VH-VL binders against o27280. Designs and how they scored, part 2

Target 1, 266 residues: o27280
Amino acid sequence: MDSMNVPEVLEIKRIVEESESVKTFIFSWDFRREVRPGQFVMVWDFRDEKPMSVSLIDPVRSEIGISIRRVGEFTDRVHGLSEGDLLGIRGPYGRGFELMGRDILLVGGGIGMAPLAALADEATARGMRVDALVAARTADELLFLDRLEAAGVNISTCTDDGSCGFKGFAHERLLTLEENHDMAAVCGPEPMMFQVMRILDERDVPAQLSLERYMKCAVGICGQCCLDDTGFRVCAEGPVFWSQELSRVREFGRYRRDPAGRRVPW

## First folded at step 1 (VH-VL)

Design lD12
Fold by OpenDDE, look of step 5:
Structure lD12 (fold): chain C 266 residues (1-266), chain A 123 residues (1-123), chain B 110 residues (1-110)
Amino acid sequence: as target 1 above (266 residues)
Amino acid sequence: QVQLQQSGPGLVKPSQTLSLTCAISGDSVSSYSAAWNWIRQSPSRGLEWLGRTYYRSKWYSDYAVSVKSRITINPDTSKNQFSLQLNSVTPEDTAVYYCARDHGEYSSSFDYWGQGTLVTVSS
Amino acid sequence: QSVLTQPPSASGTPGQRVTISCSGSSSNIGSNYVYWYQQLPGTAPKLLIYSNNQRPSGVPDRFSGSKSGTSASLAITGLQAEDEADYYCQSYDDSLSGYVFGGGTKLTVL
């Protein structure tokens, strides 16, 4: 068995409160196990297991960070943990982001900024120019702004209620921006990603988008995260997809499957 | 089919050590998908979780705060079993003791139980 | 004495619907799954419901679980004589760092 599939019990080294509903849990990491932005890990609290994106990759400190939004019982339990507590981590899994060009646009919504924050660190470290459009419902839900700024990212914000930055949705803000980039990375609510992808395609900007689906095995076996029409497994072929790939996915931006396998509209 | 078979004395004197063993069949004590628990039941205290042991690349044990200072749960891979040791027992430790498995398929539910062992603490 | 609170007894006639409540706090039921067990006299508890409302294989659909806030409920429809047993709710308490049980409810089928 591949050692990557064996859960490793890790101690929470520190916890960063990103917002009222989002915490970043930091772990010591053996970088002999490579991890890339856009990949995810399976987090096990010894009662349940959920996929979580890696939001911090720090080879210097030998640490990774996992940002988790409080949305249900599992995440409630995890949010109740303290430094020094244990979690099971296996992975990383999936296809991460690929960096190309010199100018990159990041478009993130809510917790979708988690993998993009990690990507931003890598991109800036490589000397790339990074523009980030950070979207949230309200100002208090905007994530990683200080971190991105410190990394040298040019930030544009938008909020649904206009409490910070552009009042409106990410795709609306994007329409007001005329500059093209060499590539874009997108992560957030799927309806947002769908609209953003359309705009980027019209502008001939290569785009990668990170999808979120219900995943159980993370190794492409159970099929719970299969996408309709293509048979793409989000855990194996994704979660990062090129826009060209997603153009073939009928359900993208329209619906997803719940834990019971039922179609649930976005 | 998973089966848990308990063994050990049913009578222990105060201040002595309560010792029980749970033999596992149909599963491995070192299974990544399982944890092995001890739970006791008494009229006065009801059902009470005492602790568990489990293997996740290495062995871990978690104990209830109420008995943490007195309890040890050890696996035995050679015999595919795990044991309970509870030191310095008092009459308050009189109960039916169960070994139980929690399995990942059902989250942290106890899906298999031993037959139970009545342990009486008396002079 | 139990961390989770259950009524000590419940009763119903065959064919009736019976509900058993389980109340806790934000540190247990409020933040963790609830499990239910059936215990027949002289036997070990048997898993009845897991993860609030899921039934293991072999458990009749007459049994259902629900959770809201810091409380949970077990519902038994079409009550049968064989349902006479003790029922226990179970969760995990974050503050205690351990599994917790209700005091149990003795269900009598009249």
Scores: ipSAE 0.000, ipTM 0.467, lowest interface PAE 14.5, mean pLDDT 92

Design lD8
Fold by OpenDDE, second read of step 2:
Structure lD8 (fold): chain C 266 residues (1-266), chain A 123 residues (1-123), chain B 110 residues (1-110)
Amino acid sequence: as target 1 above (266 residues)
Amino acid sequence: QVQLQQSGPGLVKPSQTLSLTCAISGDSVSSYSAAWNWIRQSPSRGLEWLGRTYYRSKWYSDYAVSVKSRITINPDTSKNQFSLQLNSVTPEDTAVYYCARESDYGSGLFDYWGQGTLVTVSS
Amino acid sequence: QSVLTQPPSASGTPGQRVTISCSGSSSNIGSNYVYWYQQLPGTAPKLLIYSNNQRPSGVPDRFSGSKSGTSASLAITGLQAEDEADYYCQSYDDSLSGYVFGGGTKLTVL
């Protein structure tokens, strides 16, 4: 493969419809280039470029998958693509998840389950026991359930409207789950992650959380994804952070910066 | 100390509606943390969770699948109580009914119980 | 017919240790906390153990809970006459979206 900073034009090998709003795009991948769960790639549709988490890592098929939620113009265009169409992919970038111990807890909300699904595959392949709390607003927005089940993951679900599993938010459901995990990985809406982190800290469970910020360069140069007080760059020092690191980040769970640098509350 | 006091008829005819009330003291029905539950017990079905009502930013109720089509649990903030209505009862609904406080929503921890009310469904 | 399975009866003599098992599945005990209740004749159930192994105030340390996989167990050491009661395990079932109980175990102190 070419330099990691130059987009490689890849053909969409397969498209999996995960939900009404989420599709997974699968590409052939040269695994001489290492990719880890929690890392992201920059997806280029030849007009615009957006960061997307890797949701599938398959060394057997020599494939990676990127799950994309339809939320705007860029994602609308991408969702209009078909198998055989082309996208530019550069990366992977950022710090991915680390696995430790024997028992791992995954807590994911919505599209946040994308990197966690990849992590689940790796963890189970290593012989780890994996519990996953999958959260969404409604039942039809719960992602990767069949895939997780097939991997041997013990799944708990929660939905805001109670259409599936526990009725309520992820942090509320977490209060009902047993406390026997060596580590946790968390990804989803930041308010959810904030509450989940607090509970995990109280339980003395080491936790890693994946943040989402406006990222432009993906190589730690432009500063668009810089976090207040710490100067952490989400694309370089993250997007995966330990809870101890995030405890130093004032804006975490409270506000974010828009493309203009303005504070926007969560 | 939290106390739950149940009231309502102990005899209901088939196809009619079972109605019970649970009065709360020492806590509020609109507590932001607690949920208020109905549970019944019979020799044939054992202990069975029926549903709950609770207040966050608004009132919610959750019901067991087995009775969802026939059950209503309503709060009454003016009297600090909550009620159970079970429609179209049959002899299979004969049981001792308990109201219970769930200490925290989602915890599944029933820490305070009413005294129980035997409800017999018979012609 | 209960979602969680308990032995219908157990017995012991004063001073003995007795255990009551509670068997479930991945959708309930496998993923959720287990609670235990003691029910004396003619009374409402009383919380005995919460969150697998925690004792509320007022519950003697003779009572202990444990959980492994899809099964839970209540242990009573130093059995006393007053411990004669029905004991129920309870959890949450994700597939049913509701709380579930065991069938209960009648403990007799001989």
Scores: ipSAE 0.330, ipTM 0.745, lowest interface PAE 1.5, mean pLDDT 93

Design mB10
Fold by OpenDDE, look of step 5:
Structure mB10 (fold): chain C 266 residues (1-266), chain A 120 residues (1-120), chain B 112 residues (1-112)
Amino acid sequence: as target 1 above (266 residues)
Amino acid sequence: EVQLLESGGGLVQPGGSLRLSCAASGFTFSDYAMSWVRQAPGKGLEWVSAISGSGYSTYYADSVKGRFTISRDNSKNTLYLQMNSLRAEDTAVYYCAKHEYSSSPLFDYWGQGTMVTVSS
Amino acid sequence: QSVLTQPPSVSGAPGQRVTISCTGSSSNIGAGYDVHWYQQLPGTAPKLLIYGNSNRPSGVPDRFSGSKSGTSASLAITGLQAEDEADYYCQSYDSSLSGSYVFGGGTKLTVL
């Protein structure tokens, strides 16, 4: 393994509380190591290791941000950390988002907004017009709204309970929007992404979607993140896929493999 | 230094086929969309086709839809244009062009072009 | 015939100022898509001259300038020089043509 596969012990420079359950951990980064929105890193807390999307890429400050949602033992431990504490970071890995066109649509759900926030920064920096549909179960779970607004993103919100914006699901809100875009980037719960992709395909909008799967090695060796029928490895060929690629993936939007390799429904 | 070198042009009869290639260097090929732009003799520039960096998104001008196929081999840093059912109006210099984005899509580098002549 | 309309030709004497117009519509320039300009010297490939309406790539003299207003854009050349004799093309994006890249018809600039 090359140096890229060895975790680098980094100090947590800052912690941003995005919501009750989501924190962004900021690290100094040597940008001689390129990182793209949509790529992920492996975060090592010296006990366990988990893949996390990069949510902030700041070449000016020489920083990256990793947004982590509190969902289990690993993330509980990480959320207990303070500024100045250490984490192991290796990567980045995977295929990131491509940018094309002038007008792009971002559709994100929950923590899925993490990589999209980074993409939004890049897109706006390039002078692209960015519309973002930000979805969550409730208003307090909507992520990165202030950040997106500051970047010049045109935001539309969607909440399951109607506490903010459109009451309903992201794909339902999308159906009410008539404007088409040159491309779309999508990340969130897979059932959401599945429905969104369908709509975008019907509208002939090129779409990229970021998948989440159990990943162990992050380098395409262990096969834990392989997608049925295609053999796509989410860590190597993804996590960002074009809709054309996902159309070939039988399990997409239907089921996933758990750490034991069993099929589990979404 | 960015370099784009087109090849594959030539004389072909109407209804015939031709495959153009563009060898790219001086940049990370797979990170950028690429286009073909053509110019008929004594005429202006016309966008023909575009392909995303990954190759999974393709775009075509209406004038060539169904007849032309754009593709790329990122392992070879090469862009292709398969032209079928060629017509006299397809006669042009075909340029390979690298995409860039600044507020709107643009072409920041062009090849020297390769001449395609469709004539009986 | 071109989606963007340019005058077929313009001319000027050395040292003079010339302008080349590029007229679009509500589906391209008017839709907020920026205009880029290319210079094509005789017998050569096009070269990016202006991007983002008014920005100059490295190596482009400041005597070249671009602007955009409404559905139109303009390229201005001050202090016209003999080497400026070329064809000039504006380019934008059109949302009504399934996201097509669109060019002007080109303008032949003659230096008298």
Scores: ipSAE 0.007, ipTM 0.528, lowest interface PAE 9.7, mean pLDDT 92

Design mD4
Fold by OpenDDE, look of step 5:
Structure mD4 (fold): chain C 266 residues (1-266), chain A 118 residues (1-118), chain B 112 residues (1-112)
Amino acid sequence: as target 1 above (266 residues)
Amino acid sequence: EVQLLESGGGLVQPGGSLRLSCAASGFTFRSYAMSWVRQAPGKGLEWVSAISGSGGKTYYADSVKGRFTISRDNSKNTLYLQMNSLRAEDTAVYYCARTSYYGSFDYWGQGTMVTVSS
Amino acid sequence: QSVLTQPPSVSGAPGQRVTISCTGSSSNIGAGYDVHWYQQLPGTAPKLLIYGNTNRPSGVPDRFSGSKSGTSASLAITGLQAEDEADYYCQSYDSSLSGSKVFGGGTKLTVL
């Protein structure tokens, strides 16, 4: 039994309010335990457990950050916590993003920017040119803009209501931006990712996309996060997939399975 | 500091050929798409051609398609424009310009004059 | 014959506000493509003045501003100065021209 599968009880070192609905919880981290952008951890509040993306990886300060959007009972409880409170963290799990080339495009929607923010930090640290398309429903939901800007990321924004940047969806904005990237990393609502992937494929830009599915075990055993036709386990083979892999996944952009295993359309 | 320096301009007869070069410095050359923009004497700006950072994709204005070829050597940080079958209307100052993420031309060379005349 | 239409000339006195319009169509500005603006001083290469409709590069004074609405864009210059006398060009992308970058015809700004 790997020690990584046992939740470690960690103290919340800091809480950053990213938006009205998103908080980043920062923890001290022993980096002998490697973590990569795109990987996730299982967060345990001693009642329930949910997968969350790592949004901050800081080896200098020996810290990681987990950004959590308030969307239900579990996240409501977590958002009620204060600095100094405890959470159980196990992981990291899954396949993270791979960096290739010299320039990278990040396309993120909503909380999907969480793992991409971590990736941006790594990419810029490597001396890569990073362009980012940050999408949200409204201006108030745009995440990590200051952080990305400080890192030297070139940012383009879009909002559904036009309150900030381009008025429209991410895939629409993408069509208006320059086509010069070695690779792309995408994370956000699956319908968004589906459209973005299509455009990137047409542009011959290699793309990695991070999927969100209901995950229970995080270790590829329970099968709850299996993708139809392929049998890919989001927690094991993912959550980051190449576009070529996702092209084989029938349910991608169309539906997902709920905790009961039922098909739920997007 | 970003620098772009065009060369290769000159006088050529109609139907002739000319090859322009643009030497780039001060930035990671391969990470940026590059363009040629020309300006006829006393006239406005006209986009001519563009090439992706890797050189894998090229784009041309309709006015030069089939006659001009854009290329680049990333090992030499140099952009090229091979101009064949030149016409009088191709007479212009030719600028090389770096293309930004937003699709704008954020840096320009000083230009090189091409004159097509009999 | 430019895809984007600009007035051929505008003028203003020092300290005044002037605007330069850039009128496009549904295949360029109206399609959602960004508008960029360039300043070209006499005898010099163009310089990027505004990018992404409203953004100023470093070194460009805040008295220059860009806007976009519908199929048109506008460059506004407040507190007009003598050194602002130049040609100004708008630029965008047109999907109907095989994916071409397109410029306006240019506007000569004279400071009176």
Scores: ipSAE 0.406, ipTM 0.791, lowest interface PAE 1.2, mean pLDDT 94

Design zD5
Fold by OpenDDE, look of step 5:
Structure zD5 (fold): chain C 266 residues (1-266), chain A 121 residues (1-121), chain B 107 residues (1-107)
Amino acid sequence: as target 1 above (266 residues)
Amino acid sequence: EVQLVESGGGLVQPGGSLKLSCAASGFTFNTYAMYWVRQASGKGLEWVARIRSKSNNYATYYADAVKGRFTISRDDSKNMVYLQMNSLKTEDTAVYYCVRPSYYEGYFDVWGQGTLVTVSS
Amino acid sequence: ETVVTQSPATLSLSPGERATLSCRASQSVGSYLHWFQQKPGQAPRLLIHDASNRATRVPARFSGSGSGTDFTLTISSLEPEDFATYFCQQYDSFPLTFGQGTKLEIK
């Protein structure tokens, strides 16, 4: 077994409450091990293991952050942890985002903002102009707004209920934006990403999208995260895909496979 | 606009008490730790107290000089942070600043205008 | 506690000149050293965070360098508005501590 695949037991250095349902867990990190926005790690609570995106990459403080939404038994346990507690972390895995151009658009929904927040930090550090469309169901579920603002990101918000910003969905808000960007990065609910991708393609904006699938091994062996027709493994060839790649993926925006391998419509 | 506004400063006799308030606006207050930093006239800056966010159980920390006498607290529903100062000493005379750290508490990012506390007989 | 010492205590220069301010920590603080500018009657303003990163809206003439125990704030060409007191501060360990300040005065 590759040393990279052995979980490293790390102490939770800090916990930050991002929202009612999202916490960021901060760990010391040896940056001799490179990590890129868009990559994920496998988080092991010594009972179960789940893939989580890296939301913070801080080489100055030698720290990374993992933002986790409380959605089930595993995340319930993790959310019950305190600073000083231990978690197993292995990775990073997958293909991260690639930055190109001068102006970048980020479109994120819910916890999908996690990898995009990390990307925003990198982009702004490189002197890029960053616009972010942050979407959520309600205002209190909008993530990383203060962080993004502090980084110099131009933020537009969108909420389903209109409690903050544009009332509606991300793709609807995007249609109201006239500015073109050199590149876009998208992460969130797949139906959102599907619609956003269509708009970006029509506008000839190169786009990268981060997919979420059931991942078990993270090393491209088990096949649980394989995408129909292409055989793309989200953990190996992704989770970040170019729009041109996803255009070949028939299931994108339509359905996914559950842990049992059954097709589940979005 | 991110803003911190201190209040409650004034003249008090040694041994007296005073409660400072800081009103925060323009950011998600409940996700941030908050700090008090003070500065005596013509002197340097001194960290006074720290209170963490709810996710960290509102843990509090104090400089040795004020430990046992000062109490930092917060009301997230009102976007307020407080500093209860008891048993005040002459050496506590200073401008007291409410300070917000960076998002993940790496550095002091935003400062209030400060409020003057004068302890004198 | 980590003691932070600044030098010189006072620096007298003219507009257009280069200013070099030093900050030394009694033990290594890594890059967790920040610089603040303070003008009379005003609150401190963050200039540099984490040794070398300019804060928002800080002019390019300000730069920070150093790691471990020795740090430097450099103002490449002084502007009239730059004459103020500058403080360094370590954020490595508690208690957080500040330098005593360097007063930059107009010659």
Scores: ipSAE 0.508, ipTM 0.817, lowest interface PAE 1.3, mean pLDDT 94

## First folded at step 3 (VH-VL)

Design n80
Fold by OpenDDE, look of step 5:
Structure n80 (fold): chain C 266 residues (1-266), chain A 121 residues (1-121), chain B 107 residues (1-107)
Amino acid sequence: as target 1 above (266 residues)
Amino acid sequence: EVQLVESGGGLVQPGGSLKLSCAASGFTFNTYAMYWVRQASGKGLEWVARIRSKSNNYATYYADAVKGRFTISRDDSKNMVYLQMNSLKTEDTAVYYCVKEDYFGYYFDYWGQGTLVTVSS
Amino acid sequence: ETVVTQSPATLSLSPGERATLSCRASQSVGSYLHWFQQKPGQAPRLLIHDASNRATRVPARFSGSGSGTDFTLTISSLEPEDFATYFCQQYDSFPLTFGQGTKLEIK
C-alpha cells in the first residue's frame, strides 16, 4: 500500500462558481505527486466517495482544482461546503491525456469540459494552438469560457437550444469546422463522444476520449468500471482512451453499466 | 472585451455621502469577486473593499480606513458593483477604481478608468 | 499587514537600456506578487501576475522573477512607452497592499 491510496484530508482553499450546478474546489497540492490532465481523484466527504476529474493544475500556486456537478446526494453535500471545510482526496488515478503536435482540438460537453480545461492550460503553456468546441444544453451550462478565453483558446460554442453559438450538438458543429488538427481530446456525454470520434476518424485526426463509468475502487480491483469484451478498466487503463482502443470496445456509445452492474442503454 | 465603467464620483463635503457604481461587461460577472481600489493624487494605490461571488456568500471585506463607513455591494442581474460611502473624510479624496479579480481569485486583471471623489469643505 | 516596499523610488534610464525594479515584502507572500503599470492619467494595468507570468498583451521584454519576499521586474530593453510608474502588490493576505511605486522616467 502506498500513500496514493490513502485519502489526504485537505482544506478547501477556494470555491469557484462555474455555473448554477457546477463548482470548482481548489486545494493545496504537493506536486511531488504528479497529476496530469485527464486523471481523476477520489473525493471523500467522510460518508461516501466519488471519482472527480481534475480541472485545474497549477504548479505555480501549488494547487489543483476539482470541478463537481451537482447530481445527487453526495454532490449535494459537497456543494454545501464552504472554503475552509475539509474533504478527503486520494489519487490521482488513471491515464491522462497526451499532447501531440502543435494544433489541438478540444471537444467537450457539460462537465466533460473539466479535464479539457486543464488540458487546455497545459497545451497553451506549451505554445500549442488550441481550439475548443464547448457544448452544453443551454448557454448557462457552458463551462470555463472565460478561463479558456484568457488562456488564448479559440472557442466555438454550441447549445442544444441555440441560446449560445451553434444550435445543435457538438458533432454537428464539428462537421461545419474544416480545419484539421494534429490531435483531439474529447470528453462529455458518451453519445456525443461516439459521434465526434466517428467524425475525427474519418478525418484521420488522432483522438483521445475520456470515458465516464461507475468507479468504486479506482485501482483496477473491483471491476465495476470494466468495459465489455476488452476487459479495459476505466480507472486503470483509462479514463482516457485512444480512439483506436475504443474501437475495440463494443459497448462504447451503446450502453453502460449502472451501480448494480446492469446494462443500461444510453 | 472586459469593460469596467465607474460612475458617481463628484464633490462632497466632509461628513457627506456618495454612492459609486461600476458597470461590468465582457465576462461572466457573477463568478468573480469585485474590488474597489483608490488612489489619491500623486500617491499610491490603496485597496478599499472586496465583495465575493455568490458561491462565497457575497462575503465583503474592507480596509480599516473605511470599515464602518463604506459598504460594497453587487447586483449580479445587472452586472453592477457599488460602493456606498458614508461619513466621508478629506482623506477619502481619491480616484476610485472598480477592479475585477481573475478567474480563480488571486489577482486584479482589469481596472476601470476610475471616478474622482473629492471631499472638501 | 504585509508591507510591500519598492526600490528605487525613481529610476532614470534611456530607451534601449535594461531596467530592474525591486519589490520586497515584509513577510513571505509565496508567488502571490503582482506587478502593475500605470501611466499618467490612466488606470493601472496588470503587467505580471504570480511573480513571473506576463499578462495578456504584455510584451516579452517584460519579465518577473522572485518568490517569498524578494521580487524583481525586468524590462530587457526599454521602449518609449515603458516609461511609467510600476507598482507591485501582494495578494497573500488581507489587507491587500501595494508598493509605493517605482517611477521609471526618461533620462
Scores: ipSAE 0.800, ipTM 0.917, lowest interface PAE 0.6, mean pLDDT 95

Design p10
Fold by OpenDDE, look of step 5:
Structure p10 (fold): chain C 266 residues (1-266), chain A 121 residues (1-121), chain B 107 residues (1-107)
Amino acid sequence: as target 1 above (266 residues)
Amino acid sequence: QVQLVQSGAEVKKPGSSVKVSCKASGGTFSDYAISWVRQAPGQGLEWMGRIIPIFDTANYAQKFQGRVTITADKSTSTAYMELSSLRSEDTAVYYCARSTYDFGSGYMDVWGQGTAVTVSS
Amino acid sequence: DIQMTQSPSSLSASVGDRVTITCRASQSISSYLSWYQQKPGKAPKLLIYAASSLQSGVPSRFSGSGSGTDFTLTITSLQPEDFATYYCQQSYSTPWTFGQGTKVEIK
């Protein structure tokens, strides 16, 4: 049995309150075990286990951060934890983002900004120009603005209610932007990603998109995260996909499978 | 007519701190970023940092990190720059300047009149 | 950090002259370059943004060109009020950096 698949019990080193519904849990990390932006870990609260994206990668402080949105029973329990409490972490898993070029566009919606924040840190550290379109329903749901600004990221915001920045959806805001980028990384609600991908394709901007699916094993054996028609496993071949790969995924932007395997709309 | 009005000249001792204010009028404060740029006597322009008031976030040049703090009060449309541990080489005219914060908008179209800060023992 | 180098550091010209100032970036900054004019005792004034866009209210005798690493500010016919120091500034990435300046003096 691969030791990497055994959850390591880690102490919560710090908790950062990103918003009313999002917290970042920071853990000490042995970087002999590499982790890349876009990869995920399985978080175990000794009752249930859920995949979570890595939102912070800090080799200097030997820390990683996992940002978790409060959306259900599991996350509710996790949000009730304090510094010093324990969680089981196994991973990382999946394919992360690849960086290319000099100018990168990040398009994130809600908690989707989590892996993108980590990517932004790496990109800026490499001397890349980073533009980040940060979208949320309301201003108070915009994530990681402080981190992004501090890192030198150029930020554009989009809110459904217009409470901050462009009033509308991310793809609508993107249409108003004329800047060209060498590549794009996208993560957020799948309908958003679908629309953003279309625009980026029309502009011939290579794009990577991080998908969210129900994942159980994280090692590509259970099939719960398989994408229709392609057989892609989000946990193994993803969660980061190139736009060309997703163009072959018929369910993308249309529906997902619930834990019972039923098709459910977004 | 959009304008930025800065606080008056300052004379400080080494090791002390100075806080300069920049009040915006004639426009929407929240739609823009405020940068601070200084100019030593007979020297060029040096960007210190920027704040985006609507986000309440700031970015600093590495040279000044840990020593400069840029803040903004949206209710009064005023930005502040505080520089601590002052040295003689911090003697300069300090300018605030407005820019947009969106992509490609790093040009500063409106400037304050400048605040002279003299650091001497 | 991105270094901006202006050329020349100073020049003498007469009214009516064509003046050209160059700015070179240590790396490509695309079109994220602005030009400013500063007169003694005054704050800088924006002339050109996005390498070639003329700021509102600026005379048409001012123009900017270039992309990547090499940029040029041109004054087609120098006027008495144009004697000043000019600065280029990159906004490609933070920290924003300025050229060392070009002083345009009367001949």
Scores: ipSAE 0.779, ipTM 0.898, lowest interface PAE 0.8, mean pLDDT 94

